# Miniprotein binders against Ferredoxin--NADP reductase, part 14

Target 1, 346 residues: Ferredoxin--NADP reductase, of Oenococcus oeni (q04hb6)
Amino acid sequence: MDNEIFDIAIIGAGPAGLFAQFYAGLRELKTALIEATPRIGGQITALYPEKTILDVAGFLGISGRDLVNELKLQTDLVDSKTFLNSEVTNLKKIASHFEIEINHHASFLAKSVIIASGNGSFSPRKIDVPGSSEAEQSGMLTYLLPGLSEVADKDFAVVGGGNTAVDYAVELIDHDCHVSLIHRRDNFRAMESSVTKLKNSRRTNFLTPMKITGLSPKKEKLEIELQSVPDGAVKRVSVDRLIGGFGFTASSRTINQWEEFPEQFNQGFLTNEAQMTSIAGIFAIGDASIYPGKSDLIATAFGEAPTAINQAVNYFDPDRGGPQHSTSLNKKEVFKHDRIKSRYNS

## First folded at step 4 (miniprotein)

Design o3 (from m3 with Y33F E34T R43L L47F R50W Y51L E54L)
Fold by ESMFold2-Fast, scan of step 4:
Structure o3 (fold): chain B 346 residues (1-346), chain A 80 residues (1-80)
Amino acid sequence: as target 1 above (346 residues)
Amino acid sequence: MSEVEVEVRVEDGRIEVRVRVRTPDGRTIEYVFTVDSPEEALLIVEFILWLLKLELGDPEAIRRVEEALRRLREELERRK
């Protein structure tokens, strides 16, 4: 990849990683933000882009998507380098630096590392029936909610029996969609109040106990073949889109294979108050980290990010002073951005 | 006016793409990715274009970025 040496490598472009990249930029550090998936936003983008978030300071309520957009705009105020579709497949120490291996091929060096990977990698559990590949390729079968601003009165099918499927169905009816909820059993392993809400809604049709046996994309609709679990009777339904809600498989398998693997407790990396792990020069923030009294909130991660950045600097350059001002950038340049209100903008 | 640079490198069956924008005030915004297929590259390029449009704001600068990424799409389609 790059032949230059970075001050900090940040692993994971969820909210914690994005804010760490921004703050590192305020300190004029050379950083690499490394994201395993092809998109930024981590679990927010993958699982709940349309969810309203109420517990991030500074916002009365903001969708997951808009929060990620705001964080990205903030990083654009500083120098940034982001590696997408880039899984850190090995981490090892060479002399005074860390070698970061990407996708089992490329590598580069950093003076310190911040793990901001959340709960590790994840992937949706997929439907495997005749026609499923074609349906997914056409966009008529997905595993995430669509953009919800223009879908009112559309017909969706959601398949699954857990919280993922039930939460998808609730969001869809809250946006005036009609939902056919498909599940192999008559009962759901999901929050009882959500299931009750769906049962009380005229926008929900329960197709239980039934399983999907085939999918056929047509010109404007997806035809779903269903089979009754008890008696094998077959029926077909037509919808605008099918959403698979079988949940996600989380895995930290790649991280567990790193040569420099910090100590964990309950699936999180143990840190001290400096956000430093058991390995000097490696830090962890956000949901990837654990310490006594930690709250698993996005807001908590935002406080952890500056601490980790400043302590990483103390690790690799202990004679470098700390920041005097969080806005130590040339203020005229920062205030040229349309979103920033300032008397310094000319 | 922002300067836009796009670099594509194909080596050992892998496609590496680097998109770099240098703003008038001297900031650099850079995206790098590696994929095994032109189809994957096109999806990531669309996402990068969306991200860059959020920052630029200037219609003329956005048009220049779109032009550079259109040339990138043509190169990736050729490799398909």
Scores: ipSAE 0.620, ipTM 0.845, lowest interface PAE 1.3, mean pLDDT 81

Design o4 (from m3 with V32Y E34T L47F R50W)
Fold by ESMFold2-Fast, scan of step 4:
Structure o4 (fold): chain B 346 residues (1-346), chain A 80 residues (1-80)
Amino acid sequence: as target 1 above (346 residues)
Amino acid sequence: MSEVEVEVRVEDGRIEVRVRVRTPDGRTIEYYYTVDSPEEALRIVEFILWYLKEELGDPEAIRRVEEALRRLREELERRK
């Protein structure tokens, strides 16, 4: 594909990978950000774009979608190259470089690699009943929460018995929605405090033990056919939307096929304090990495990214030295963005 | 004003797409992807357009992106 040599190939465009690309740009490094899916944001975009995140420093609460957008705006302050719909199908070491294979075709060389692929791709577990395909196509059946600013006083059904469904129901009642919670058992395998909150809310209607046997989109609402588990009695309810809360399945199969495959512990790549894996020149950050005392937080990944970038430089160019203490962007570029200009030029 | 370039190449039955944006302050933002079908290429182009609208606050630059992506869409449809 490309004959250019990159300083760093970053695998995965979740929060860790996006911040690594930004920080590498501040150090004027040539990086390739490689993402298997056609969109950035990783697990956050796939699973919880509307979820409020409380544990990222610098934000008083931010949706997953807005966090990804903010990370992208930071990356746009520097030169960036992003490969989308691009699965890294092989890593091979050739002398002092790594050959990156994308979608089963050799693509380019990099002096170092940072694995930021998280836990792989995620897909919702889907309901399969008569009418479910039509309901999904019409937008009346979804597997993620809708945008929550315009949903007050709407009627939602949520189906599922785990934390995903219970968390969805809690978010909806906190935004003044009415929720019918459908589950095939009377008991939920979810945080007890959340279930208690739902039971104490007049906005929650428990439809348990019941299973969904059919879906029928009408002009304005979705008709849900329910069947009582104990006696088979049929009931129909009408809602604005149905949300499937069965959770998600993860897939991370391709990395097992790499010629240069670093040592794993549990589900992560084992690293030292430099974020370096068992293979010199290959680093791992975020949910792809594991080490004693690791905290599985987005904030932790943000600290790991600069460490991995700086240590990758030490690996392929030890004479380059460490990072500057102040931002490395020249003052004009930092203040050209409209938000930054307003902050410092007014 | 922002400059937008969209390049399409067909090699060994694969479609390679490059979207490059040069901002008014001289930064370069590039997206690359390779797909096996025009339908797949169009899906990714739609995603890129959605993201670029956040990056390009200049109304003229946004229109240039939209026009370039529309022309790309027409070219990929023609290559079916």
Scores: ipSAE 0.249, ipTM 0.659, lowest interface PAE 3.1, mean pLDDT 79

Design o5 (from m7 with E33T K42L L46F E49W Y50L E53L)
Fold by ESMFold2-Fast, scan of step 4:
Structure o5 (fold): chain B 346 residues (1-346), chain A 80 residues (1-80)
Amino acid sequence: as target 1 above (346 residues)
Amino acid sequence: MKVTIRVEVRGDKVIVEIEVETPDGKTIEYVFTVDSLEEAKLIIKFILWLLKLETGDPELIKKIEEALKELEKEFKEREK
């Protein structure tokens, strides 16, 4: 989030978006990869990280997690910027640029947009207790991390037992916040190293095993009513904000209501073979796109990504030539990676 | 200028014919055979959307948009 103008904003850090980011980097383009969740990998990471994927060329069966890791290693070879916990809440066209609104608050400019959001944006799973609707309306209950530059020394509660809650808590203590971590069990289904980090931090208070039974917004603080799971004892705590970390549910594309919203068919964005949508300068790839004869495969999205990148360049800089032969795209920096360096410097 | 769409169901196949009269008096015809009404709708929307994207004529764009609205209405009735 700074004052720079990007060549391309890529929405969604699933496999399609990750590969688009990598290919754009090989073309020396300035791109922003924008992901609503705290993790890359899209549906793979959220729904089936352990699934063995058989239909991605070049791999003899690979787990979802390992595929995402390989894609991340590729993006790390190029100059790229990834913004996690960043939901695109609006798209506007302003003269020759697009204004991308993030989390109803921040915005930045890009010359073109690639939609790689899969089967739609992911929406947070919500708390349903007395006072939760009022707390959310007041802004004291949220489901995404706030802007982290302005949260130092604030008191947060995070509720949840999985990676989402634990990752939120880690990010908050790394930005000098105090965190009360609420969970109905004493154990977390999250990375052990992250949980250990939280246990070793003086900024973390574990409120386990406890469940939230009520929320009461006060003028400057949120009061959280907690009930002990074993004995039903009631406790009240006061925080600046509560963050629900229950993970995300995939939502339909129809709830993405942007001012520049391309034409759809059956919840997919219509594209031609150049991956162009009905709005000049906006492209769609992967499961977010639809056209006659399309196969909804990761492999298909990998082919669509370079096409969309090259067509975006033709849109915002038509005097710029196409990509050179593939061997000419290799940069000196790419050969500095250990795996590539050992292959070529042996 | 005219946009005409004909959809004929014959056994397990659907025949789609799209005829577009351009501002300069030329006629463009598309004929497809598909396996379902859902496929027919997708192909019709795609072809008309592509023509709308490629044409600079506002009257033809309006005729295409009118044809798409009538198509959505007609397919909803047919799918009942």
Scores: ipSAE 0.012, ipTM 0.450, lowest interface PAE 8.7, mean pLDDT 81

Design o8
Fold by ESMFold2-Fast, scan of step 4:
Structure o8 (fold): chain B 346 residues (1-346), chain A 83 residues (1-83)
Amino acid sequence: as target 1 above (346 residues)
Amino acid sequence: MEVKIEVRIRKDGKTIEYVFTVDSPEELRLILEFLLWLLELENPEEVEIRVRADDPELAREILERLREILRELGFRVEIRIEK
């Protein structure tokens, strides 16, 4: 980690960071990818590994897990160096370089920095009613989808009114489960097409407007006590499992202690069209970035990554010249890759 | 307590490096889970592992667990302990 000067330090190994690492490698840049957790994939790996993603160009439909796998295999086409379980605890400028501090102890230098840390660390928002702790301990209350291969014909309850709850319910009915969707209002703040799908499904039972007032684990089922919002009438239902779909909350945070901390707007680092933050030489991409007209899509982050890499080069080495196309790769080396070789030698 | 685990994979003429910082034995389990996933995904030709630690006994325990897993997966492994 020490005595080495990198061209670019990329903070965060989510999809934006992984693609940035790959593109930097195509430009033959010496790059460090730094990830606070012991794994790659960011929020996709943490929250949505089994979810089918429909809005990434080039894929008819791909699971979060498979998308991360494809991104990782793509980086195998270039030399790479990745630091894992490595939190960037300070960033400071020393002359023409940035000093990156890791886990309050280790540090190295980089000529530029790309922030690709997403929305930070998240924990599920939890239900707090009598019996909720016991239900969670028994495994009958969870906040993530179960393994979907063995759940056909089981009865699930999902509680929540946002995209998290609606998406969970859609996945469950697509795997032949019966779903009771519980929400305190008759309307959902979720993708309209998904709500319509649930309303048109015979596998969905809408328990709205209702609140959960108690949970009681029984031998094989979870008993849920519900209270009608309009009249206070109590109803009880029994399910195999309850899934809390209240979304996720950022872990309680201290302000960022980096000496070089770029300006934020609406919880993102403000950038211009070059993906440059308020601090020259520091860039931001993906969910860590914000600018007028930004779309919050994985596909958007993939476009931002090459822009940030190329503009970082303009910052520290303006005479290096313009970006090269991916076809600049030596085709002989590309055909040595196991997966590519199997695709083009068959 | 700080241990660094450095993994170098050579595949198709490229060098792929990972550096893990380990501050507790509990973190080792998560690192091993990631390494298992990674090696199955990349199917590398050669894996070199270097462990740097101020506590040589802890380093040897970590390395023993890594050797066991890599032997099970059938990879060619070069393992070194550096202070």
Scores: ipSAE 0.606, ipTM 0.852, lowest interface PAE 1.5, mean pLDDT 81

Design o9 (from I2 with E5T V6I T7E I8Y E9V Y10F R20L E24F R27W E28L)
Fold by ESMFold2-Fast, scan of step 4:
Structure o9 (fold): chain B 346 residues (1-346), chain A 80 residues (1-80)
Amino acid sequence: as target 1 above (346 residues)
Amino acid sequence: MSEKTIEYVFTVDNPEEIRLIAEFALWLGKDVRIIVRTDDPEKIEEIKRRLEELAKRLGAKVEVRIEGNEIIIEIKREEK
């Protein structure tokens, strides 16, 4: 973990947190974005990456996945640090700074904190083998079905033995995909008619009883290492994508264990119109925040992020001048992307 | 019909989180099967109540059964 002092620590890499990171970077603030999961995008990435979102200004219908990708492209234009697989397990005030504890052992200091952790505590049940985090970050390991309009003749692996995995496999073969179904046992706890359909399909390959022991992303394919449960024999297969079909789990939030715990209502942090919580120097935005008149929209969170960042600066550096509230900020980082170069270069 | 069903298994018995997850799955156009492992009667009843309200709001059918120490809740959409 870095032993340095940040201007702002942002907790949660959902849409609100990603935009806050981008805006903080435009203000040249030293920022840390902290995300408990291996991936950015929060609930969008975990639950509905293929959902068409209609109420984000500037987009004529955009999928959850594409929205997260666009936000990532913006954050790539600025100098900021992102910490994945990093749960904030404690928040403590030390003199004029906050000490942010990560995973019960590491810590660092920040002058202010933006809580952007969303409103839910649920996630897909994940595979935990060497290479799984990298595979998930590359998009080659997912826990929901991809968009099914352009998957014909693609090779998928699905891992799991329950209805989730079996139903995913059925949908994929119904869209002309080839499916390798991986399970630790040679039987499935799923609707018999669905299992029979898979067994009767030439598009289904049963890799049972086998367990996944490693994942290795390659240029356009994922290599899966499998081990036979009876005798330990190793087999490797290459697929376009792996889909984990283990279902979903709910977890209790750890935020209420923080030494600096802001006041809540309905699982949201109470804020005023400046996104300030009950604790000076701690702000909340997006679905993590609640205030009179709040609209529960992604678009609302995008407006809250700049407000919180600017108020955080007023908190820790009141002598610093106000922001340039322009979308046309002249920074070298802004013009690194080819799309921007082609639009604004003479 | 299980090819349109997403199964969720909960070892945590928070009724609101279970309802939220079911609502997201139904929003994705799938039927939902929820398995909850808990022996707390008060939480069981609250989970049933919230999921029945969700199903009623969405025009879906809800079926609840108990098998051993597991509660199995199935929500199926009528209008697809």
Scores: ipSAE 0.000, ipTM 0.119, lowest interface PAE 21.1, mean pLDDT 78

Design p10 (from a12 with I16V E17V Y18W W38L Y42F)
Fold by ESMFold2-Fast, scan of step 4:
Structure p10 (fold): chain B 346 residues (1-346), chain A 93 residues (1-93)
Amino acid sequence: as target 1 above (346 residues)
Amino acid sequence: SEVTIRVEIEKDGTTVVWVFTVKSLEEFKELLEMILLLIKDFNPKRVEIEIRAESPELARKLAEIAKRIFEEAGFTEIEVRQEGNTVIVRAEK
């Protein structure tokens, strides 16, 4: 156990959690940001790091990866502790504090808790055929898009019939890649406009209805064995990389049985206008929260984060008062950061 | 052996109680560190720790450690009472 009491424990390092950590730091609060995975960014990093996001205020268009990088730069301006590879396995209330258990070991105390875990952790639905393990180990089989700066004129195969696969294929052809789209059916459960775009592109080859029956990593290419669904005919194709686009499986929330587990509705934690759950001192923000009229947008989570932080302070230290006036915040060491200092001095 | 520890604190007319079970001296020390932090942070007027062990000797030894924690936290009125395998440490102010 750390011999310190945190003001707030923030569970989940997605966009909501990252911004909550940053804002808490501006208020000079001692916070722990706890993330079950080895990476920050939550659903953005797991599902769409290369997707262009259009509905975050202040950005004309930004990739998921770049948005997470910007949020990380903000959190780096403040004194905060981040714990990666750290699953909150239990929450227990002890008098006026909460005990946070990480990976089945009691780790520290916090005066309040903010749940920012989104829809849980995500893992890709994986291909299971002879050679798939070796292909994944070699880096030739992945489940996320690669960095798109050096992929022009490369050959990709994408396997899957849903929006994940179709969106991956669209992004790849928009970056001048050649894409072989593999699916066991002739029809896709995806946006019609995206499928039409792929059908009209000379960069897309439809390998349907076909299933993958084997993978063989070679020196510089991956050999994919395909079998025609109607007649069993075998075909082999060679690509730089195969991307599995079967989508992702979220962790079941019923598996996460905390001693202090707030009331839920439609898999979200019910909150009031203060972002407080059914348990006093526990708050929820972002996709983890639900209330009448909620919009599940990153922009909405950014508004919820300061509300939860300020209300958590009102809960454990009502005499502390509200946030500092903007003029006072300008005296904080944020101006020591190179990026802000450069903008300020220009 | 399992040791059950009940902690009761009172501040501003509110009484809060929580119960712990520890299985080793290491767990007991971790719990005492937590209790010390809670006492320091919460600043209660009264704190009571009830220790139930499988032997009177073990209960007494654990109570001596708890008394020291109260002393470090600044309590000046500390009472220790033993009834067989149960020891109660009460601290006020």
Scores: ipSAE 0.000, ipTM 0.123, lowest interface PAE 21.3, mean pLDDT 79

Design p11 (from a12 with E17I Y18L M34D L37E D41I)
Fold by ESMFold2-Fast, scan of step 4:
Structure p11 (fold): chain B 346 residues (1-346), chain A 93 residues (1-93)
Amino acid sequence: as target 1 above (346 residues)
Amino acid sequence: SEVTIRVEIEKDGTTIILVFTVKSLEEFKELLEDILEWIKIYNPKRVEIEIRAESPELARKLAEIAKRIFEEAGFTEIEVRQEGNTVIVRAEK
C-alpha cells in the first residue's frame, strides 16, 4: 500500500462509504476504502444490526445487518480494496496528491479523499464483575444481539432495565429463544407494550430484583451468579449467552489532528452542493457532512456518494468524460452473481 | 508485544497481514490466541506474517510452530522462511 497511488481514498466503511466505494468502482476508479474498526457497517453494525429500517428506498423493511450485507454484495461487484483495522491518523497535501497516514506508520497517496466516517462510534457500557473479561473473551458475554437465524431454542440472559435490554429480549423471544431478563429493580424504564409482551410470554423468565455478582464460563454454558437486591440471597443460572443491555456511550475519540483538517460546524464537515469541504479535493458525505437543509438519513447519504465521487473526478481529472452510462453494470462478471442470475434468468 | 494487523479485502478474497515482535515462546503463545481469533473472524484466503524474534534460536522454534498452526487452521499452501531473527509466513487456502 505504501507509495501506491489511488484515485480516491474513502474514510469510513459505514453505509455512505460502502456505497461511495461501489459507485467509484462503477466509474473504474482505483479506490481504497479505509475503516478504523475490524468490521464494515459503521454505526449500523455497532448499534442496531437487528433493528428494522423503514426509510431506505427500495426496501419495505430491512434489518441493519441485512442492509450492510446488501451494500457489501454491491461492492463485491467492483474492483476496489478495503482496509480494515486501519485508522487514518494524518492527512497531508503533497503537491497535487494527498498522503494518507494509517496507524501512525504506513502511508499511501490518493488524488482525492472522501470523508465518510459518520459522527464517530459508540461503545457498549460493560459489565464489571469477577469473570466478565473472561466471559467476553470466550464470546459468552456480548453487548449486541447475535445473528438471529441460528438462535432458536437457545437460552439467553439479558441484563439491564432500559429500552436496550427490553428490546433485545423481545427480539430474542420473537426468534424462539428462551430469555432470562435480569434487572436490579422490579420495574423497567422501557416501552410499556414491550414489557407487557415479555410478561405474557412463556419464553421469558424475570430475574428481578437481582444483580450479577460473578460470571464463570464453562465449556458449553455460562454460569451467572446472582444476588437478590433486598436480602443478598445467592442464585446461580446457566445460559448459552449473556447479553449486556445497559446502552451505549458516544466515542470520546477527539480524532482529527490531520494536517489537512476541513472546517467543521456542529461536529460535521461543512460542504457545498458538490460535497466538497473547505479543502479542495477533500469531500464529505453522510453523517460526517453538514450543509443547509441536510437530512441525516441513510437515503440522503446514498445520493451524496455519487455526487462526491463525480466531483472528485472533476477535481483531479477535469478533462475526463462525465459519468459512464451504466455499461459497466452489464459486464459479464456482474451477471455471474447468483442473485442477479436467478433474478433475470430464472 | 506490539502487534500490527492489517486486513485487505478484495473481490477474490481476504488477506490478513500481521507484523509483531516476540521475546519468548510464552509471549508468542499469548499472541497466538489473538492471531487465531482474527483468522476465525475473517476467514482469510491468505495470511502473511512477519515475526521478529529476540534471537535466531527463538525464530527457528517459532517457524516450526507456525507451520503446524496454519495447517490446523485449514491452509493448504504454507511457506515458512527464517531470515536471522525474522520468521516470514505465507499461507493460502
Scores: ipSAE 0.000, ipTM 0.389, lowest interface PAE 12.7, mean pLDDT 81

Design p12 (from a12 with T4R R6E E17Y V19T L37M D41F Y42E)
Fold by ESMFold2-Fast, scan of step 4:
Structure p12 (fold): chain B 346 residues (1-346), chain A 93 residues (1-93)
Amino acid sequence: as target 1 above (346 residues)
Amino acid sequence: SEVRIEVEIEKDGTTIYYTFTVKSLEEFKELLEMILMWIKFENPKRVEIEIRAESPELARKLAEIAKRIFEEAGFTEIEVRQEGNTVIVRAEK
């Protein structure tokens, strides 16, 4: 972090934070976007990059990954700084500014803060066996379902005993894949109807009770070494892909407390209609916020972002006034993008 | 005295696990109240809480506390089971 003072610090690079960054940039505010993980996109990137999203206004169906890409293209049109691998570990008020501590060792100042951290960071629970790193690097070990339009007649292994693994296996057989379901026990902690469906399918092979002891990527297939839990007997199988279905780990925001920690109701920060929390100058948007009548939709967060940005300006610079109509924003940078230039120059 | 708690929530077709470690009965009660408020607000399809204690005696105490807290919160369809050092609390809608 440098010694510059930001107008706005945005915590979390999910869709709410990305759009807030873009809108702040259109208002020519000095903005920092701070993300704890190495990637933008928040829950979308972590949990459902390939899922088709139907409830974002302006898009006739879009994948999670493509939505994040579109948001990134918007933020690239404005002058703003993005800090990845940067966890906000403390928030403190100093006179008229907020001090934001990053990773317990660095800090910087901002005139206002927008909390857009969703419901926390998500990461898949991973396999740790000889060869697992190489298998993941090769793309033969993943923790999310692949694109399902091209997987018919392919051989998948799914490892896990919970709903994540069982739901992955069901989706794969519904797309004409063959699935070897690997679990250390003979019973699954999953929806009874889903397990029954797998048991009644000729496309499912149960490899239970067995554990994975090694992975070896070969030219076209992944070789999986399995060990029987009761007697230690070793078996090898070859598949096109292995999918780890152990679910995802999320950090609870409620146990990460800052010196300036706004009032919560349930897992969200309480806000008024201005998106302002109980602490003047700190705002919350998207899944991080809660107020009566709130809908937990990406589209709702997109409306909350400009409200929070405009009210933050009213907080630290009340004489600046509200946003001008669109012709008064910095259109010149927007028109430099090739997609927009084609319409503008016609 | 150290208790590991794993909360499994199914929301919008995705299963998410949250893990906590508490070091006292008071921390356990506070955490469980927080989880209950979260469950009521999110109205998830399914919730499963797995509690792992250092002894079967501690697990029994934690099971009694969990059952009481859920009952006081108005849950009528909850299951609380104990297996050795492990307590499983389940709620489904």
Scores: ipSAE 0.000, ipTM 0.302, lowest interface PAE 12.7, mean pLDDT 80

Design p13 (from a12 with E8W T15E E17I V19T M34Q)
Fold by ESMFold2-Fast, scan of step 4:
Structure p13 (fold): chain B 346 residues (1-346), chain A 93 residues (1-93)
Amino acid sequence: as target 1 above (346 residues)
Amino acid sequence: SEVTIRVWIEKDGTEIIYTFTVKSLEEFKELLEQILLWIKDYNPKRVEIEIRAESPELARKLAEIAKRIFEEAGFTEIEVRQEGNTVIVRAEK
């Protein structure tokens, strides 16, 4: 049952979990990073590997795939263990430790737990109008960006008013596409700089306030029927593809079967300022967590990870001091990595 | 002994990278069975495994096992490259 006791078990290998593993390694903590799927990167890898991310500090634009790869290179610099294809099927407390069950079979012990599983399972919010099923089956209606290498000078429509739709439209114009942005209101609940970029682009046509009332796949184009929200006037546009940008709906969490199940609020685990859940010794970070004033950004998760790691140490070893010079921790190990050695030797 | 394994799978513009840490030969064999399952389901054109072990001898032994798995999975071009404690096994079909 027990081959090894970990200091921290980190559940979920999305960006929050990857950075938590790296930071824990800098503190020379023994961690297990546990991921239910065969891949790291969470929703980034699954849904938008090609998306250009602008709001992660230190990068002047980076694709989702490249961000995940950089995070993995950081974790490769430290001593840590990663388990893929490993679903946490039970979590229970035994004296001063937690027992983590994997795939209804194997188990091990950890002194603390960090939940970094994102939103769990999720699916795109879909349009439901006459012709939408046929349009989706034909490939003319999708909810993710297409491969961007060969889309120059094609006509796209994007429907939605949030960050998902606005980000899709920005990526398309950056690849020389023409975009019709459809939204039922004249304003967007999205990052101001992205909206401004779209407004200043000659490649963007704003179809607001309008709603889609029908879709008709034609031989080589998709015809979209639009209705003006204020007066009901009908307009039709023809595009190569329509992309639905309504965001994603988190599925119900299956972790409600855990014996130690932390309290939730609005689909997330409620935490205090220490990232600790309702159960002492269990922490949550990234999209899995919720607290007053939280911003749902990758950058926010990166700040939460060190807090959770340091507070986990305070929980299981309160006499251990905080990090004084975290960049000096594991310095010898860092210099053993070929990529870092090549930079330092030049 | 602790071994770090990175698996890279590619098919026509789609890349998947997995990283594992195993501490026994039995865990390594279980991992290879998982890799075989992914190869069957995804049907990639290229697969690369990087094995970083505590000794060159262990890395070589593990790479030989990985090579056999790729041969069994139908890959026809397999290259093995060793640099100290690290071995890279590349396979293409």
Scores: ipSAE 0.000, ipTM 0.146, lowest interface PAE 17.8, mean pLDDT 79

